# VH-VL binders against q8ixk2r445to577: the designs that were tried, part 389

Target 1, 133 residues: q8ixk2r445to577
Amino acid sequence: FFGMLQNKGLTDYCFDYNPPDENQIVGHQVILYLCHGMGQNQFFEYTSQKEIRYNTHQPEGCIAVEAGMDTLIMHLCEETAPENQKFILQEDGSLFHEQSKKCVQAARKESSDSFVPLLRDCTNSDHQKWFFK
Key: E = the ipSAE of ESMFold2; O = the ipSAE of OpenDDE; V2 = 0.75 times the mean of E and O plus 0.25 times the DockQ between their complexes.

## First folded at step 21 (VH-VL)

Design tt2 (framework fv_axatilimab; at its last look DockQ between E and O 0.89; V2 from the best seeds 0.77)
Fold by ESMFold2, look of step 21:
Structure tt2 (fold): chain C 133 residues (1-133), chain A 120 residues (1-120), chain B 107 residues (1-107)
Amino acid sequence: as target 1 above (133 residues)
Amino acid sequence: EVTLKESGPALVKPTQTLTLTCTFSGFSLSTFGMGVGWIRQPPGKALEWLAHIYWEDEKYYNPSLKNRLTISKDTSKNQVVLTMTNMDPVDTATYYCAHKLYPGRAFDIWGQGTMVTVSS
Amino acid sequence: DIQMTQSPSSLSASVGDRVTITCLASQRIYTYLAWYQQKPGKAPKLLIYAASRLQSGVPSRFSGSGSGTDYTLTISSLQPEDFATYYCQQHDSYPWTFGGGTKVEIK
């Protein structure tokens, strides 16, 4: 799967990664932004290793959730996928993070006027449903 | 069709408390993503953001006025209320409420505004 | 607070002119920027959101561009109804702030 990862409950919002320095892609939070498909900010690959890769840049980034956190942040991909970088995109569209046993949900970023993907207890909400465009 | 209308007093004396009500239709502030903000404009001057309330009931205030402002919503009446304490002549302005569809979007629908004059 | 420095504060132009208005943010705002048009005695009207997206019903002669701290509103061919005051607004960080305005007048 390769393309824009869109939220079902938010009709025009996609995963977006916009680091301050295009050559320093590690350590920043993934956001949700209006889908536009321009530049490299909204293109991700879902791999057979269950990673969500930001692979329009070298070195490639992989989305991770650090222990005890609910935010999706960019790490470097590794040859063997670490457990905190594994997400299961299920048949119903839910995006399950195996290590934490939580689902990715669209939410407003605390103290901000932006949407972000966050880990939450799994529900059947359309705000926890995702698909590639 | 989304509409908003501000209501409240046209004249307030210094030190009094101003209460403004934004009555709206065409959306619910309980709906995921919705927000309503308050903006004012002194005569002949630029726009100034005052406060915002999101569907989660999270509230944000301009810190230059934070201790004077309170924003709240009444979802059953489709209303947002702004209270500003200790009014002063410099607070004379047109006060607007405005709709915002989602975080990351802009104020897309505005009320007509209500002019509030603060004078003794 | 993010200061929005808008320039020029006023300009005179003729129908058919290309008009450019700039807005400089005191720090990066990640395209959380809007442009509004306001005529005397009226509420502001949204023209551009997300730095470059046209609001529905806004003529295509209006365009927005920019990133980081530098943002521009362009009117490609000024029409009689475009004589107004224009404001930029950031909503990246609280408090949300507006530029000082640009008054576009007939030459």
Scores: ipSAE 0.604, ipTM 0.866, lowest interface PAE 1.4, mean pLDDT 91
Fold by OpenDDE, look of step 21:
Structure tt2 (fold): chain C 133 residues (1-133), chain A 120 residues (1-120), chain B 107 residues (1-107)
Amino acid sequence: as target 1 above (133 residues)
Amino acid sequence: EVTLKESGPALVKPTQTLTLTCTFSGFSLSTFGMGVGWIRQPPGKALEWLAHIYWEDEKYYNPSLKNRLTISKDTSKNQVVLTMTNMDPVDTATYYCAHKLYPGRAFDIWGQGTMVTVSS
Amino acid sequence: DIQMTQSPSSLSASVGDRVTITCLASQRIYTYLAWYQQKPGKAPKLLIYAASRLQSGVPSRFSGSGSGTDYTLTISSLQPEDFATYYCQQHDSYPWTFGGGTKVEIK
C-alpha cells in the first residue's frame, strides 16, 4: 500500500512529514495535514516489513516510536525493521504499533491548532482508522 | 446547519465585568475536533482574536488580555461563555463567536456579533 | 506574537479587475492562513483556509496562494458583490492574529 495515508474519522486529513531541512530527514514528528496530494510530503508506503516508509528521500525514512513517547518520529529505515518501527495496518483500518500495543489515533497537537497521529489505547473510533488513498 | 448567536449586555460600565454567551446549534462541543472562538472588532478597526475553546476543554487566550479573560463551555446547553473583567472604553467593540470544525481549519461560521459599548 | 502585515490597506478597482491582496507574516506560519471577507455591518465570511483551500460555496474567482511568510488573496475578476474589506489570519501559533485589513472600494 502506498500514497496518502488518510484518517477515516477526520475530513480530509493525511499523514504529513515536512522536515525543516530536506537533508536532515530524521528526528522530526509526523503530523496530520489536509490531504493535498502535492509534492512528496504526504507520500508514504506500508511495506512487507510492517514499516510506514517515507521513501521520497535517500536514505529512506521510517516512522518510529521512541521509548516512552506517544508521537511518531521519523527515523532511518534499516535493513531489518526494528521493533519500534513495526506497525500492523489491519483489515478494519486500525494502525497497530506492535511494540507499544497501542493504536495510532488522530489527536490535537498540544499547544497547537493542528492534528498529529498519537499512540493511544485501541478503540473502535474512526479516528483510529486509516486508509491509503 | 451550524449557527451561532452572541448574547449579553450592550452597555457596560468601566471596571465592570462583561459576560457574553454564545449559543450555537448544528454541532456539539462534545464532538471531536470542534472548537469555538471569540473575536472582537472595535468600530472601524481590524479583528482581534480573544480566546478559543476546544472540545476537550482546552483553552487559549490572547496574552494581551489573558488576565482578564475566561472562556468556558456548557456542552449540555450548547453554550460558550466569555467573561472579561475590568472593562474599559477601549474594549468597546463588536464581539463575535465563531465555529471552527477542526484544528488546522479556520473560523467557517460566525455569529452575527453583538455590540458592546463601555461607557460611564 | 506573529504580526500579519496586510497590504494594501485600501484599493480602488473596477468590476472585472484582477485584485491582489498580500499578507506578510513576521515568521513562517506553514500555510495556517485564512482569508475572510467582511461587508459593513456583517460578520466576516470565510473565503480561503489553509492558504489555498477554497471554502465551500465561495466563487472560484477567489484564490489563495503562498507559503512561508508570504501569502496572497486574488480575485481574478472583481464582481459588484466583492467590494468589501478583506482580512488574513494566521493560526499557526498563539495568539492567533489578523492582518490590518484591505478595503476594496469601487473606482
Scores: ipSAE 0.857, ipTM 0.942, lowest interface PAE 0.6, mean pLDDT 96
ESMFold2 (binder alone), look of step 21: mean pLDDT 93; pTM 0.952

Design tt3 (framework fv_axatilimab; at its last fold request DockQ between E and O 0.95; V2 from the best seeds 0.83)
Fold by OpenDDE, fold request of step 22:
Structure tt3 (fold): chain C 133 residues (1-133), chain A 120 residues (1-120), chain B 107 residues (1-107)
Amino acid sequence: as target 1 above (133 residues)
Amino acid sequence: EVTLKESGPALVKPTQTLTLTCTFSGFSLSTFGMGVGWIRQPPGKALEWLAHIYWEDEKYYNPSLKNRLTISKDTSKNQVVLTMTNMDPVDTATYYCAHKLYPGRAFDIWGQGTMVTVSS
Amino acid sequence: DIQMTQSPSSLSASVGDRVTITCLASQRIHTYLAWYQQKPGKAPKLLIYGASRLQSGVPSRFSGSGSGTDYTLTISSLQPEDFATYYCQQHDSYPWTFGGGTKVEIK
C-alpha cells in the first residue's frame, strides 16, 4: 500500500512529513495536515516488513517510536526493520504498533493548533483508523 | 447550521471587568476537534486574537493580555465565556466569537460581534 | 510573536481588475494561513484556509497561494461586491496574529 495515509475519523487529514532540511530527513515528528497530494511530504508506503516508509528521499526514512514516547518520529530505514518501526495496518483500518501494543490515533498537538498521530490505547474509534488514498 | 452570538454589556467603566458570553448552536464543544475563539477589533483598526478554547478544555491566551483574560466553556449550555479585567478605553472594540472545526482550520463561522465601549 | 506584514494597506481598482494582496510572516508559518473578507459593520468572512483551500461557498475568483513566509490572495476579476477590507491570519504559533489589512477601494 502507498500514497496518502488518511484518517477515517477526520475530514481530509493525512500523514505529513516535511523536514526542514532535505539532506537531513530524520529526527522530526510526523504530523497530520490537510490532504493535498502535492509534493512528496504526504507520500508513504506500507512495506512487507511492516514499515511505514517515507521513500521519496534517499536514504529512505521509516517511522519509528522511541522508547517511552508516544510520538511518531522519522528514523532511517534499516535492512532489517527494527522492532520500534513495525506497525500492523489491520483490516479494520487500525494501525497497531507492535512493540508498544498501542494504536495510532489522531490527536491535537500540545501547544499547537494542529493534529498529530499519537500512540494510544486501542479503541474502535474512527480516529484510530487509517486508509491509503 | 452553525451560529454564534455574543452577549454582554455595551458600556463598561475603566478598571471594571468585562464579561462576554458566546452562545452557539449547530455544534457541541464536547465534539472532538471543536474550538471557539474570541477576536476583537477596535473601530477602524485591524483584528486581534484574544483567546481560544478547545473541546478538551485546553485554553490559550494572547500573552499581551493573558493576565487579564479568562476563557471558559459550559458544554451543557453551548456557551463560552470570556472575562477581561481592568478594562481601559483602549479596549473599546467590537468583540467576536468564532467557530473552528478542527485544529489546522480557520475561523469559518463568526458571530455578528458586540460593540463594547469603555468610558467613564 | 509572529508579525504579519500585509501589503498594500490600500489599493484602488476597477471592476474586472486582477487584484493581488500579499502577506509576509516574520517566520515560517507552514501554510497555517487564512484569508478573511470584511465589509463595513459586518463580521469577517472566511475566504481561504490552509493558505490555498477555498472555503465552501466562496467564488472561484478568489485564490490563495504561498509557502514559508510569503503568501498571496488573488482576485482574478474584481466584482462590485468585492470592495472590502481583507485580512490574513496565521495560526502556526501562539499567539495567533492578523495582518494589518488591505482596503480594496473603487478607482
Scores: ipSAE 0.906, ipTM 0.958, lowest interface PAE 0.5, mean pLDDT 96
Fold by ESMFold2, look of step 21:
Structure tt3 (fold): chain C 133 residues (1-133), chain A 120 residues (1-120), chain B 107 residues (1-107)
Amino acid sequence: as target 1 above (133 residues)
Amino acid sequence: EVTLKESGPALVKPTQTLTLTCTFSGFSLSTFGMGVGWIRQPPGKALEWLAHIYWEDEKYYNPSLKNRLTISKDTSKNQVVLTMTNMDPVDTATYYCAHKLYPGRAFDIWGQGTMVTVSS
Amino acid sequence: DIQMTQSPSSLSASVGDRVTITCLASQRIHTYLAWYQQKPGKAPKLLIYGASRLQSGVPSRFSGSGSGTDYTLTISSLQPEDFATYYCQQHDSYPWTFGGGTKVEIK
């Protein structure tokens, strides 16, 4: 799968990554922003290793969740995907994080007027459903 | 169809507490993503944001008003209430409530506004 | 607080003219910016959100652009109903702030 990773329950919101320094892509939080496809910020790949890759330039980034956290943060991809970088995109559109056993949901970022993807207990909510365009 | 209407006193004396109610229809503030804000506009002046409340019941205030503001919601009545303490003649303005669909969006539907005059 | 400096404060234009209004933010606001139109005695009306997204029902002669600290609203061919005051607003950081307004008047 490759393209914009869009939320089913929110009109026109996609995964977006806009690091302050495009040459230092590690350690920043993934956000949700209005889908536009401009520049390289909204293009992701879902790989056979169950990674969500930000691969518009080198080195490639992979979305991770650090142990005990609920935020999706950019790490460097590795030859063999670490457990914290493995997500299952299920047939119903849910995006399951294997290590934490939680699902990715659209949520408001604390103290901010922006959406972010966060881990939450899995439900059947459309705000936990995702698809590539 | 989303609508909002502000209600409250048209005249308030200095030092009194102003209570404004925003009554709305066409949405629920318990619905994921929804928010309601308060904005005021003194006669002939620019718009000034006062406060915002999200569906989560998280609340944010303009600190320039030195903690004079309280915002709350009653989702069963489709109402948001703004309270402003220690009113002063400089607070004379039209007060608006406005709907906001999602974080990252803007105030897309506004009430008609209510003029509040602060005078003896 | 993020200050929004809006320019010009007033302008005169004729029907059919191209009008450009600018807002300068005191720090980066990451395209969390809206434009509103307000006519005398009426509530503001949303035109543009996300710096460049046209609100439903707003004519395509309105467009927004910008990033970082510099944002613009353009009316490509001014119509009689476009004579109004225009405000920008950032909602990147609390408190949310409006520009001082630009009054567009008939020439």
Scores: ipSAE 0.688, ipTM 0.891, lowest interface PAE 1.1, mean pLDDT 92
ESMFold2 (binder alone), look of step 21: mean pLDDT 93; pTM 0.952
OpenDDE, look of step 21: ipSAE 0.853; ipTM 0.942
ESMFold2, fold request of step 22: ipSAE 0.654, 0.641, 0.681; ipTM 0.882, 0.867, 0.891
ESMFold2 (binder alone), fold request of step 22: mean pLDDT 93, 93, 93; pTM 0.953, 0.953, 0.953
OpenDDE, fold request of step 22: ipSAE 0.272, 0.905; ipTM 0.788, 0.958

